# VH-VL binders against q0atu2: the designs that were tried, part 389

Target 1, 119 residues: q0atu2
Amino acid sequence: MLDKKARIRTSREYRNVFEKGKRLSGRFLIIYYVENALDNNRFGFITNKKIGMAVIRNRIKRQLRAIVREYQGQVKNKHDIVLVARAGIGKSSFEGMEKDYIAIMKKAGLFARNANKID

## First folded at step 17 (VH-VL)

Design yk65 (framework fv_ivicentamab_arm2)
Fold by ESMFold2-Fast, scan of step 17:
Structure yk65 (fold): chain C 119 residues (1-119), chain A 119 residues (1-119), chain B 110 residues (1-110)
Amino acid sequence: as target 1 above (119 residues)
Amino acid sequence: EVQLVESGGGLVQPGGSLRLSCAASGFTVSSTYMNWVRQAPGKGLEWVSIIYRRGSTEYADWAKGRFTISRDNSKNTLYLQMNSLRAEDTAVYYCAREGSSEWYYFDYWGQGTLVTVSS
Amino acid sequence: AYDMTQSPSTLSASVGDRVTITCQASQSIDSWLAWYQQKPGKAPKLLIHDASSLESGVPSRFKGSGSGTEFTLTISSLQPDDFATYYCQQWDEYSGEAYTFGGGTKVEIK
């Protein structure tokens, strides 16, 4: 679980990231990201009805939060980042989601070059 | 150096089964992401399956229920078990390693093994 | 549905020519695209990843460009060793079920 201060909570905060942020898509995830005026990173998670039933969406959201938590120390500070799950994510394994997250974060320039959980 | 050597291809009748092997050297298959990619004679490339570092698997929709990717870490060997084979499964099957654990491109390929499904 | 369309399907050229091959995605894939070269009877060889990053050991005459839905592979001065079939590759951006390859472009002698 991510700490409360590391979460994007309000509709206004999500809207700011969508309107002003950069977008980058991966296989299962889209990220929207923008530098913030805080001294910490904040994450938001969107799982829409295209993914599947509530039980699937809730599982995906829990797994994404676990992935983000595991790699939070490797994310460059001062960013608001929203993860939007793509329709196909329900067919992915946990490792598929993890791999996609690392790939997209590195491509966005938000990770150190060697972001690797096995390290 | 890194090398992938495939075997197990051959002629099989429709409805039959075949197991392909991919012997890896110069790296450990369990430390990376391993894939099977096929190519029908005179046609393009088509992704079949992936096995992730911790053993999770994903399949092309047409391969689900018929094909199983696996590995034997003690033998450093990747496998593809193919059941209920159809004429349209006739192809050269390649074992391929992803360029890094985070990226979705293939940096090393085996030479392929031909599977012919014909009566 | 998600499609990867390569054009042309066949290209005739002479040694020394500048050759351009295109790859179009039906929907935006940012820069998540690789290019491969395949010679008859051989496995594909990685040329370019992330749309424009040249793989180690690949000649500098190969250049990738583009983002979003339109990508190009350019060979600035075609060599005899470059007559081959070229494939673009991305993973399925909408279904998440498959890595997808373009149909291929065969570069043959004029």
Scores: ipSAE 0.057, ipTM 0.721, lowest interface PAE 5.6, mean pLDDT 85

Design yk66 (framework fv_ivicentamab_arm2)
Fold by ESMFold2-Fast, scan of step 17:
Structure yk66 (fold): chain C 119 residues (1-119), chain A 119 residues (1-119), chain B 110 residues (1-110)
Amino acid sequence: as target 1 above (119 residues)
Amino acid sequence: EVQLVESGGGLVQPGGSLRLSCAASGFTVSSNYMNWVRQAPGKGLEWVSIIYRRDSTEYADWAKGRFTISRDNSKNTLYLQMNSLRAEDTAVYYCAREGSSEWYYFDYWGQGTLVTVSS
Amino acid sequence: AYDMTQSPSTLSASVGDRVTITCQASQSIDSWLAWYQQKPGKAPKLLIHDASSLESGVPSRFKGSGSGTEFTLTISSLQPDDFATYYCQQWDEYSGEAYTFGGGTKVEIK
């Protein structure tokens, strides 16, 4: 679970990230990200019907929040980041999603440390 | 010095089974994402399977139900159990380690072991 | 094979030539593209990862470029050691396969 202050909650805030942010695609995830004027990071999560039924989408969203929470200390501060799950994510394992998240965050320059050395 | 050495290939009749081994040195297989990739004689490369750090696995659609990837951390060895072999499975089988930065590429490969499926 | 087109299939060249090989993905993969070299009887060797990052120990005459759906491997001055088959590789979003390789480009002596 992420703290309320670490979540993107309003449509206006999501729109800002989509319009002004950079986009990077991974295998299972797309991130949109933009530097914010706050003192913390905020995360948003989008799971659409192409992934599968509500039970699958809800599982994916819970697992993505768990992954983000686990690695939040490695994320470069002062960013709004929206994770959009791609259609194929329903076929992924938890470790497949975790690997993809770390890979795209490193590629985007949003991780401060080498994730392979994080325990 | 990173090395991967495959063994266990040979001639087997259709419907038979083989277990391939990949002995790793210079790194720990449990700390890496490990893959099997094959190549039929005169053909291109084809991905077979991956094992993640906490033992989640994925397989090519044609390999599901017949092939099982595993590892023995005490022996630092990766395995591929192949059952119900077909003539179409004739190939050199390589074990490959995923790269240490950003992943989704193979930085080290073994020399390969030939599996021939024929009468 | 899913949605990775590599061209040409075969290419004839002389020592000193500039050689270019292309890979096209059916969908944007940003820069998630690696290039491998394979000599007869040998395992593939990583040349370039993340579209343009040269692997340690690989000669600087090898250059990767591109992003999105079109990627190119260039060998600026072909050496005798470079006659080999080259493969590109990406991840696969939609299939049961985690990784997809291009069909390969054989670089032959002219």
Scores: ipSAE 0.642, ipTM 0.882, lowest interface PAE 1.4, mean pLDDT 88

Design yk67 (framework fv_ivicentamab_arm2)
Fold by ESMFold2-Fast, scan of step 17:
Structure yk67 (fold): chain C 119 residues (1-119), chain A 119 residues (1-119), chain B 110 residues (1-110)
Amino acid sequence: as target 1 above (119 residues)
Amino acid sequence: EVQLVESGGGLVQPGGSLRLSCAASGFTVSSNYMNWVRQAPGKGLEWVSIIYRRGTTEYADWAKGRFTISRDNSKNTLYLQMNSLRAEDTAVYYCAREGSSEWYYFDYWGQGTLVTVSS
Amino acid sequence: AYDMTQSPSTLSASVGDRVTITCQASQSIDSWLAWYQQKPGKAPKLLIHDASSLESGVPSRFKGSGSGTEFTLTISSLQPDDFATYYCQQWDEYSGEAYTFGGGTKVEIK
């Protein structure tokens, strides 16, 4: 669960991230990201029908929000970040999604240099 | 110094079982993503299995149901239990570590242990 | 099936030659590619990750380039220690295997 202020809500804000942001593909996730003019980070989540039925897409969205929330303190401030689930994500474990998220955030330069602690 | 030392390979009959070991030193296996990769004689490399930091496991489709990856944290050792072995499983088996800070490629490999499945 | 195709499968070269090895992915993998060197009877050794990032301790004569579906490994001036088999590996796509390797390119003495 993410706070209301930490979510991208409007079509206009999603469009801004897609048009002005950078893109990085991971194994199960694609992120689009851009610096914002706010003092906080905002996250958006996109799952399409190619992933599977609504129950699978809802599970994926819930798990991605949990991952983002857990690692939120390690994300560089002042960014809008949209996570787009790739078709293969339905075959991933929770740890597989978590690993992919950390890897792409590090490669994008959005995580602290040594943020690889997993309990 | 990072070292991976494999053992347990040998000759086994079709339908038989064998357990490979990979003793690690210079780092902690439970803090890393650990993999098994094999290579049939004169052939290329083929990924077999991964164990994640928190213990989740994943397998190549052809290995599912026959092979089990595990670890013993107190011995800092990785294992691969192989059941229902086939002639096609004849290969050198390597344990391989993904990087400590960046993942999905293998920065250290063991020397390999030969498994021969033959009558 | 998702494939990684290396070409050539074997090449013959002399010390001092510029050698280029190609790796093609059946689908775009961005820059999610690594290169390994394997000498006879030895384990593979990481040379390059993320298509172009040279691993610590690897000589600067090795260079990786490319993105998307076409990648190259170049050895600018071949040394005696460079006669080996080279493999590319992707981690972008999971389709029954989490990591897929190319078939290898053997660099032999001419």
Scores: ipSAE 0.067, ipTM 0.751, lowest interface PAE 5.1, mean pLDDT 88

Design yk68 (framework fv_ivicentamab_arm2)
Fold by ESMFold2-Fast, scan of step 17:
Structure yk68 (fold): chain C 119 residues (1-119), chain A 119 residues (1-119), chain B 110 residues (1-110)
Amino acid sequence: as target 1 above (119 residues)
Amino acid sequence: EVQLVESGGGLVQPGGSLRLSCAASGFTVSSNYMNWVRQAPGKGLEWVSIIYRRGNTEYADWAKGRFTISRDNSKNTLYLQMNSLRAEDTAVYYCAREGSSEWYYFDYWGQGTLVTVSS
Amino acid sequence: AYDMTQSPSTLSASVGDRVTITCQASQSIDSWLAWYQQKPGKAPKLLIHDASSLESGVPSRFKGSGSGTEFTLTISSLQPDDFATYYCQQWDEYSGEAYTFGGGTKVEIK
């Protein structure tokens, strides 16, 4: 679970990220991201009906929050980031989602150096 | 130096089985995403399977139920178990490592091992 | 299934020529595209990843460009070692399972 402080909560806050932010597509995820004027990062999560029924969408949201929480320390400070799940995400494993998240965050320049240390 | 060396290919009858091996040196397979890619004689490249760092696996739709990717960390070796082989499975099979900093591309490949399925 | 169309299928060129190969995706893949070189009887070799990033040890005459649905690989001043088949590769968005390769472009001596 992510701390309340680290979550995007209102429609107005989501709208700000979509209007002012940059967009980057991954295999299972799309991120929209923008610098904020706060002293912390905030995350939002969007899943739509094309992914599957509510039980699947709720599982995906829970798993994405767990991934984001695990990698919080690697994210460059002062960003609002919205994760939008693509239709194919329902066929992915937890590790597939994690891999895609790391890839898109690195490609966006949002991860601090050496976020995934593969030997 | 990174090296991948495949073995285990050969002639097999339709309906038969083969296990391919891919011995890795210069890096640790358990710390990387490892793939099998094949190429039928005179044809293009076709993705077969992936094993993720924590052991989750994915397969091409046509490979599901017949092929199994695995690894032995103590031997630093990747495997592909192929069952119920068909003439259309005739190909050179390559093991390939995914890049460390940016996912979804293959930075090192083995030399390949030929599998011929024929009566 | 993601359509990946690579063109031309074959091209003839002379040493010193500028060669351009195109890869088109049926849907936007942002810049999730790699280029590989394959010589007869050998494994593919990575040339370019993320559409335009040159892999270490690859000569600077190789250049990748493009984003979204159209990508190009350019070889300036073709060398004898460059006669090979070239493949583009992307991730598969919706299947959740596959990485897709283009059909290949064979660069032959004129």
Scores: ipSAE 0.081, ipTM 0.755, lowest interface PAE 5.4, mean pLDDT 86

Design yk69 (framework fv_ivicentamab_arm2)
Fold by ESMFold2-Fast, scan of step 17:
Structure yk69 (fold): chain C 119 residues (1-119), chain A 119 residues (1-119), chain B 110 residues (1-110)
Amino acid sequence: as target 1 above (119 residues)
Amino acid sequence: EVQLVESGGGLVQPGGSLRLSCAASGFTVSSNYMNWVRQAPGKGLEWVSIIYKRGSTEYADWAKGRFTISRDNSKNTLYLQMNSLRAEDTAVYYCAREGSSEWYYFDYWGQGTLVTVSS
Amino acid sequence: AYDMTQSPSTLSASVGDRVTITCQASQSIDSWLAWYQQKPGKAPKLLIHDASSLESGVPSRFKGSGSGTEFTLTISSLQPDDFATYYCQQWDEYSGEAYTFGGGTKVEIK
């Protein structure tokens, strides 16, 4: 579970990331990201109806939060990052989502220099 | 030095089964995303299956239910169990490792092993 | 899969020629594209990943460019060693195939 301070919670904050941030798409995820003026990172999560029924969307959202939490120590400080699940994510395993998240974050240059290597 | 060596190919009758092996050296298969890719004689490349680092698997739609990817960490070897083989499964089967930086590409390939499905 | 088009299917060129191979995706893939070279009877070899990142040991005459939906591989001065079939590769969100390859371009050097 992510700490309250690590979550993007208001419509204004989401809008700021979408309007001013950079966009990068992966296989199952799109991220929007922008530097913030805080001392910590904040994450937002969006699962739209194209993914499937509420039970599927809620499962995907829970799994994405778990992935973000596991890798939060790798992420460069002072960023607001919104994860948008793509329609095809419903076909993915947990590891498929995890792989996509790590790949897209590395490609965006968002992993810190002292980030630990995954075993 | 990284090497992948496939074996187990040969002539098999329609409806038969065959298990392919891919012996890895210079790296650990359990620490990488491993794939099988095939190529029918004179045709292009076609992805078959992936096994993720934690053991989750994914398959091409045409392979689901017939093919099973697995690995034996003690032997550092990747496998592809093929059941209910058909003439259209005739191909050279390659073992391929995904790159560790900015995933979604294959950095090393084996030499391939030919599977011929014919009466 | 129907989400990637590679052209031309075949080209004939002389040693020293500049050749261009194109790959078009049906949807934006940013720069998630790799290029492979396959010589007759051999396994594919990675040339370029992330659209433009040259793999170690690959000659500088090979160059990848593009982003979004249109990508190119250029060989600035063809050598006899470049006789091969070239393939582009991407992920695919909707296909049952996690990785989709282009149809290939056979380069024949005279």
Scores: ipSAE 0.698, ipTM 0.879, lowest interface PAE 1.2, mean pLDDT 88

Design yk7 (framework fv_ivicentamab_arm2)
Fold by ESMFold2-Fast, scan of step 17:
Formats: sequence, structure tokens, C-alpha cells
Structure yk7 (fold): chain C 119 residues (1-119), chain A 119 residues (1-119), chain B 110 residues (1-110)
Amino acid sequence: as target 1 above (119 residues)
Amino acid sequence: EVQLVESGGGLVQPGGSLRLSCAASGFTVSSNYMNWVRQAPGKGLEWVSIIYRRGSTEYADWAKGRFTISRDNSKNTLYLQMNSLRAEDTAVYYCAREGSFEWYYFDYWGQGTLVTVSS
Amino acid sequence: AYDMTQSPSTLSASVGDRVTITCQASQSIDSWLAWYQQKPGKAPKLLIHDASSLESGVPSRFKGSGSGTEFTLTISSLQPDDFATYYCQQWDEYSGEAYTFGGGTKVEIK
């Protein structure tokens, strides 16, 4: 599980990221991201009914949290980041989601290239 | 020094099978996202399949159930097993690597191997 | 599925001409677009990734631009080595079409 301090928790906090943040689409994920005034990153996760049934959405949400946890140390600090799953993610493998997450984070400038090489 | 060399193409009757090979040198297949892309004579490029670094796979809808992508890490070789071949599968088949950190783009391609499906 | 429409299918131009090739995606792909060059009898070669990032060793006369749904490849001063077919490429959200290519543009030097 992701630490409480690293989670976006309230509707107001999600709305702030959506309204004031930058948006970047990947293949399976859309991220919204904005600098925060805290000492840490916070992550939010949105899985809509377009993805599929509750069991699929819950699986996707758990897998995305696991991916974020695995790469947390490589993310540029002081950001609020919301991951919104696209409909196509329901048929993706874990590796498909992981690849997309890393690709969009690098493209957003939130994932340093040289220091965080993924072999 | 990066090289991809395809082999295994040839003439086969409709309903037949072929296995294509792609021998890699100068890099490790298992550390990259590897793809097969085909091109019918005089026509455009068409994506066939991908194998992810940990072995997950995806296929073009028309290839599902007939084609299987795989690799042998000890031989640093990518494969495409093609079953139930149709005249429409006649094409040059290329193996292609996705670039280091520039994923979703093919930075190196093999020379291609011709598959002809005809009576 | 994310369709990719590439135009024109064929063009003829003289050495020194400015040539423009266009690709249109059916849905926004931000800047996730690549351009490839394929010379007769050869495999494709990556020219540009991320819509506008020129690959190492590719001549500066090649330029990619655009974002969202409309993209262009421009060759500012066509050379004999540029006789080739050019393809754009994108990812697709849905499994079964992970990558799609444009139909190609054949550039013939007069």
C-alpha cells in the first residue's frame, strides 16, 4: 500500500490537480500533475466504469498503486500527480501499464533519464 | 553494432505454418520491447506483435490465435510462429526494437524475411 | 481504433524543393508520433520521434512538427538520397492495434 502522506485523499485535492495541473496522455493512462508546497509527492488514482466491471477496475487500481510504489524513488519531488486510467487499460498486461507509466512520467519531465535508467 | 537478422521465410501453402527467427547482436533482447512488423509487397507497414521485457505479449487482432511471438534468451533470438497462414499474410516480416527510453518508437529494424503464401 | 491518414500517397519533386508530408490521427495522441524513411529494398529507418525530435545522424533538412491530431514532416531542400517512402507511426489505446502506421508517402525525384 502507498503511504498515507503520498496519497491524494479528498475530492477538493483531486479537483485542484485537474483544474490547475498540466495534462499528458499516454497509451493507457492520462496524468494530471502540478507542483505542491509539500516536502513529498502525492498520488491519486481514478478508474472509471468505461474500463469494465468492478473486479477489473479494482485490479487495475491495485496494480497502478504497485507500479507507483515501485518507482516512487525515481519521481521528481514536490508534485501532486493523478493517474486516470483509459478504457483500453482493462485489456492491458501489468507490463503494458508499467511501460506506459514510465513513458509518460519521463515525457512529463518527472522521471530523470540519466539517473533513473530502466534496464 | 546493433544488428537484427531475420530468417525462416519462404513459400508455404494456405493453411501451412512457418517459424520466423530474428537473431540479435549488440544488445539483449530480454532487456528491450521487441516487435514484429510486416509489409505486403508494394504496400505499407503493419504492426503484428510485441513481446515485453518480462514476457507479456500483445497481438494485432487479425493475428490473435494464429501467430505467437516468443524469444530464447540464451540465444538472444526473437521468434514468430505463424499458423493457419492465408494469402493475405504474404509480406516481408521485420523484427524491430523499441529504443532505450524512447519507447513506442522503433529505432532498429532487421533486413526482413519474405513469406509467400500461395498455392 | 486510432486511424492514421497520411497524405499525399505519392509526390514528385525536383532536387532543392521543399516537400511537406502530413499525417492526421483520428484522436489526440499529444506528441506520440514518429516518422520513418524507407528506401527501396531496405528496412525502415527512424527519422524523428516524439513528433519533432530528430534522430542522431539524420540530416537537419528533415523537420517534424505538430501535436494533437495533425503532424507534418518537412524536407527543406530535397536531395537525391531522399527518394524514399515515408511513414508516420503512433500507439493505439486498444489491444489488437498497439501501433498504427500511416499509409505512406512515396517521394519521387523528377
Scores: ipSAE 0.835, ipTM 0.918, lowest interface PAE 0.6, mean pLDDT 90

Design yk70 (framework fv_ivicentamab_arm2)
Fold by ESMFold2-Fast, scan of step 17:
Structure yk70 (fold): chain C 119 residues (1-119), chain A 119 residues (1-119), chain B 110 residues (1-110)
Amino acid sequence: as target 1 above (119 residues)
Amino acid sequence: EVQLVESGGGLVQPGGSLRLSCAASGFTVSSNYMNWVRQAPGKGLEWVSVIYRRGSTEYASWAKGRFTISRDNSKNTLYLQMNSLRAEDTAVYYCAREGSSEWYYFDYWGQGTLVTVSS
Amino acid sequence: AYDMTQSPSTLSASVGDRVTITCQASQSIDSWLAWYQQKPGKAPKLLIHDASSLESGVPSRFKGSGSGTEFTLTISSLQPDDFATYYCQQWDEYSGEAYTFGGGTKVEIK
C-alpha cells in the first residue's frame, strides 16, 4: 500500500494532472505528470473497462501500486503522476508492467540516475 | 567488449526439434532483457521471444506453445528450444540484447545461426 | 497490435545523394522507434533509438526525426558504405507481437 500522502485522492486533483500535465505513453501504460507545490510525490491509478472484468482491473491496480511503491525512492520529488492502464495490459506479466513503468519514467526524466551496479 | 555468439542451427525435418544457444560475454544476461529475432531468407526481421530480468517470458503468438526461451546464468548463455518445426520456421535466428540504459530497442546482436526446416 | 508501413521498399541512389526513408505507425507511439542498418550476410546494426537519438559510433549524416505516427530516417550525403537495407522497429501494446519491424527499405546503387 502507498501512504495516504502519496495518493491522488480527489477528482479535482486528477483533473489538474490531466489538464496541465505532460503525457507519455509506453507499451502498457500512459503517464500524465506535472510538478506539484508539495513536499512529496503523489500517484493516481486509472483502469477502465477496456482492460477487462473487475477481477482483472483490480489485479492490475494492485500490481501497479506495488511497482510504484518499490520504485518510489527513485522518483524525482514534487510530482503528481497518474498511471493510466492501456487495454493490452491485461495480457502483461508483472515484469512486463514493471519494465514499462521504469522505461516510461526514465524517458520522462522522472527517475533519478543513481549509481546502479548492473554489470 | 560485448559479444553474442549463436550456435545450434542446422537442417531439421518438419515436426522436428532444435535447441539454439547464444553465448554472451562482456555483460551479464540476467541483468538484461534478452530477445530472439529471426529473418527468413530474403525477408524482413520478425521478433520471436523475450526473457525478462526476473525470468518472465513473452512470445510471438505463432511461437507460443512451440518455442521456449530460457537462460543458464552460470554459463551466461541464452537458449531457444524449438519444437514442432515447420518449413516457415526456416530463418537465421539472432539473439539480441535490449539497450542497457533504455529499453525497447536492440543495441547488440549476434551474427545469427541458420535453421533450415526441410524434408 | 500496431501496423507499421515502411516506404519505399527499394530506392536507387548515387554517392552524395540525400535519401529519405519513412515509417508510419497506425497508432501513436510517441518516440518509441529505432532504426537499424543491415548489410548482406550480416546482423542488423542499431543506428538510432528513441526516434532521434544517434547511437555512439554512427556517422552524423544519419538523422532520425518524427513523433507520433510518422518517422523519417535521412542520410544527408550517401556514402558507399550506406548501401544496405534499413528497418524501423517499435514496441507493440499486445502480447501477440511485443516488437514489430517495418518491411525494410533496400538502398541500391544507381
Scores: ipSAE 0.793, ipTM 0.911, lowest interface PAE 1.0, mean pLDDT 91

Design yk8 (framework fv_ivicentamab_arm2)
Fold by ESMFold2-Fast, scan of step 17:
Structure yk8 (fold): chain C 119 residues (1-119), chain A 119 residues (1-119), chain B 110 residues (1-110)
Amino acid sequence: as target 1 above (119 residues)
Amino acid sequence: EVQLVESGGGLVQPGGSLRLSCAASGFTVSSNYMNWVRQAPGKGLEWVSIIYRRGSTEYADWAKGRFTISRDNSKNTLYLQMNSLRAEDTAVYYCAREGSLEWYYFDYWGQGTLVTVSS
Amino acid sequence: AYDMTQSPSTLSASVGDRVTITCQASQSIDSWLAWYQQKPGKAPKLLIHDASSLESGVPSRFKGSGSGTEFTLTISSLQPDDFATYYCQQWDEYSGEAYTFGGGTKVEIK
């Protein structure tokens, strides 16, 4: 589980990321991201009914949170990042989602290429 | 340095089976995403299958249930088991390494092995 | 269902010509596109990844550009070694396939 202060929680905070942030699409994920004025990163997660039934959506949410948690130390600090699951994510494996997450985060400049440390 | 060498191609009758091998040198197969890509004579490239670092697999819709990608880490070798072969499966089969988890492209290819499905 | 449309399918050119090949994706793929060169009887060779990033050892006359749904490969001054078939490659979930290749463009001597 992510620390409570690392979560985007309110509709207003989500709207800020969507309105002012950059967008980058991957195969299974879309991210919206913007620099924040805080000392830490915050993450939001959006899964909708087009993905599949509740059991699939719950699996996806758990696995996305686990992926974000595992790689949180490699994310450039002071960002609000919203992960939006695309319809096809329900057919993916954990590794498929993990690969997509790493790829989009590196392309966005939020991960250092081949570096496993925080700046 | 990095080299991929395919073998196991040949003539097989419709409905038959064949196993292709791809011997890797200069890198470790289990540390990379490995793929099979095919090309029918005089035609374009078509993706077949991927094996992820932890062993998850994914297939083109037309290959599901007939083809199985696998690897032997002790031999640093990738395999493609092909069953229920059809004339439409006639092609040169390439093994290919993804250049990065982050970019979804193939940086190294083997020279290919020809599979001919004919009576 | 065509995920990738590559044009032209064939073009004739002379040494020194500027050549442009286009790929259209059915939906936005940002910059997740690679270009390959294939000579007869040989495996494809990676030229460009991430739409515009030249691979090490690839001559600077090759240039990739574009983002979203429209991408181009340009060869600014065609050399004898450049007569080959070129393929673009994308990935997305739209088609249910992890990877999709364009139909190819054969660059022939005039």
Scores: ipSAE 0.497, ipTM 0.848, lowest interface PAE 2.3, mean pLDDT 87

Design yk9 (framework fv_ivicentamab_arm2)
Fold by ESMFold2-Fast, scan of step 17:
Structure yk9 (fold): chain C 119 residues (1-119), chain A 119 residues (1-119), chain B 110 residues (1-110)
Amino acid sequence: as target 1 above (119 residues)
Amino acid sequence: EVQLVESGGGLVQPGGSLRLSCAASGFTVSSNYMNWVRQAPGKGLEWVSIIYRRGSTEYADWAKGRFTISRDNSKNTLYLQMNSLRAEDTAVYYCAREGSHEWYYFDYWGQGTLVTVSS
Amino acid sequence: AYDMTQSPSTLSASVGDRVTITCQASQSIDSWLAWYQQKPGKAPKLLIHDASSLESGVPSRFKGSGSGTEFTLTISSLQPDDFATYYCQQWDEYSGEAYTFGGGTKVEIK
């Protein structure tokens, strides 16, 4: 994410998304999402030890941020969205994560149905 | 008019190799997620492999190291190279496209090509 | 690794009957489930995606329902063309099992 103001950073903000947001699972990702009262979207990223070693978790976080950044303009405005990586993501390709992200966002109504053609 | 036509199946001895082809028309394979799915005689469907739009691949655990999915964009054709074939690989092999707007689901299938591994 | 249990394995029915087929996932898959129809000697045909969305050209007598771990395919008034084997399909979070299919349900003439 180029703009660091588009990040969810505080524990209170994460708890708000988890408690009041909607949940949708994909193959490699779970998203929690809720409308916010801001003029922009904010994203949070969670990886846990079930994914693998720190090197793998750090790669996943970096790749997820790259995916979110690439498709940021397609996301419906004014949402807080937390991406939680599932255990299987550690063996996924970049494309596996990208496909899952777009599919989940479309299913949640946060993306246009033809986002796969926008790139 | 979307069409997938498989070829390359036949009788092969254990330990042998075969290369299956899937010729596509009415759409571009490089713009879609393409899969191989097999079905042993009288049995259910079993996923084999996927090639992603940017060329990443995934395989069923039993296929890793023996099978290779690939494509030739100039010929609009999907391939499955099968090595070290075993009797349990005997099946009809289908190529299947994931929907252009409906990922994770196979909207078009070829008619299949029979691979028989027998001495 | 997700398990997919499909029941019944075989079902005998008459034209005009209401037929119900069930798939159960070992973990929640939200609504990421498809139903396919396969006739002898033919490739499978996608009927329903996202648990309940009918594919173009599929007759309205086919209905999918469910979410989470339990899903059903219902044929409200069985037609001669509907005698076939039906399969459900889901994704799996592990790369070695990217897609899993139910064991199939053969709908045959009573």
Scores: ipSAE 0.813, ipTM 0.908, lowest interface PAE 0.6, mean pLDDT 90

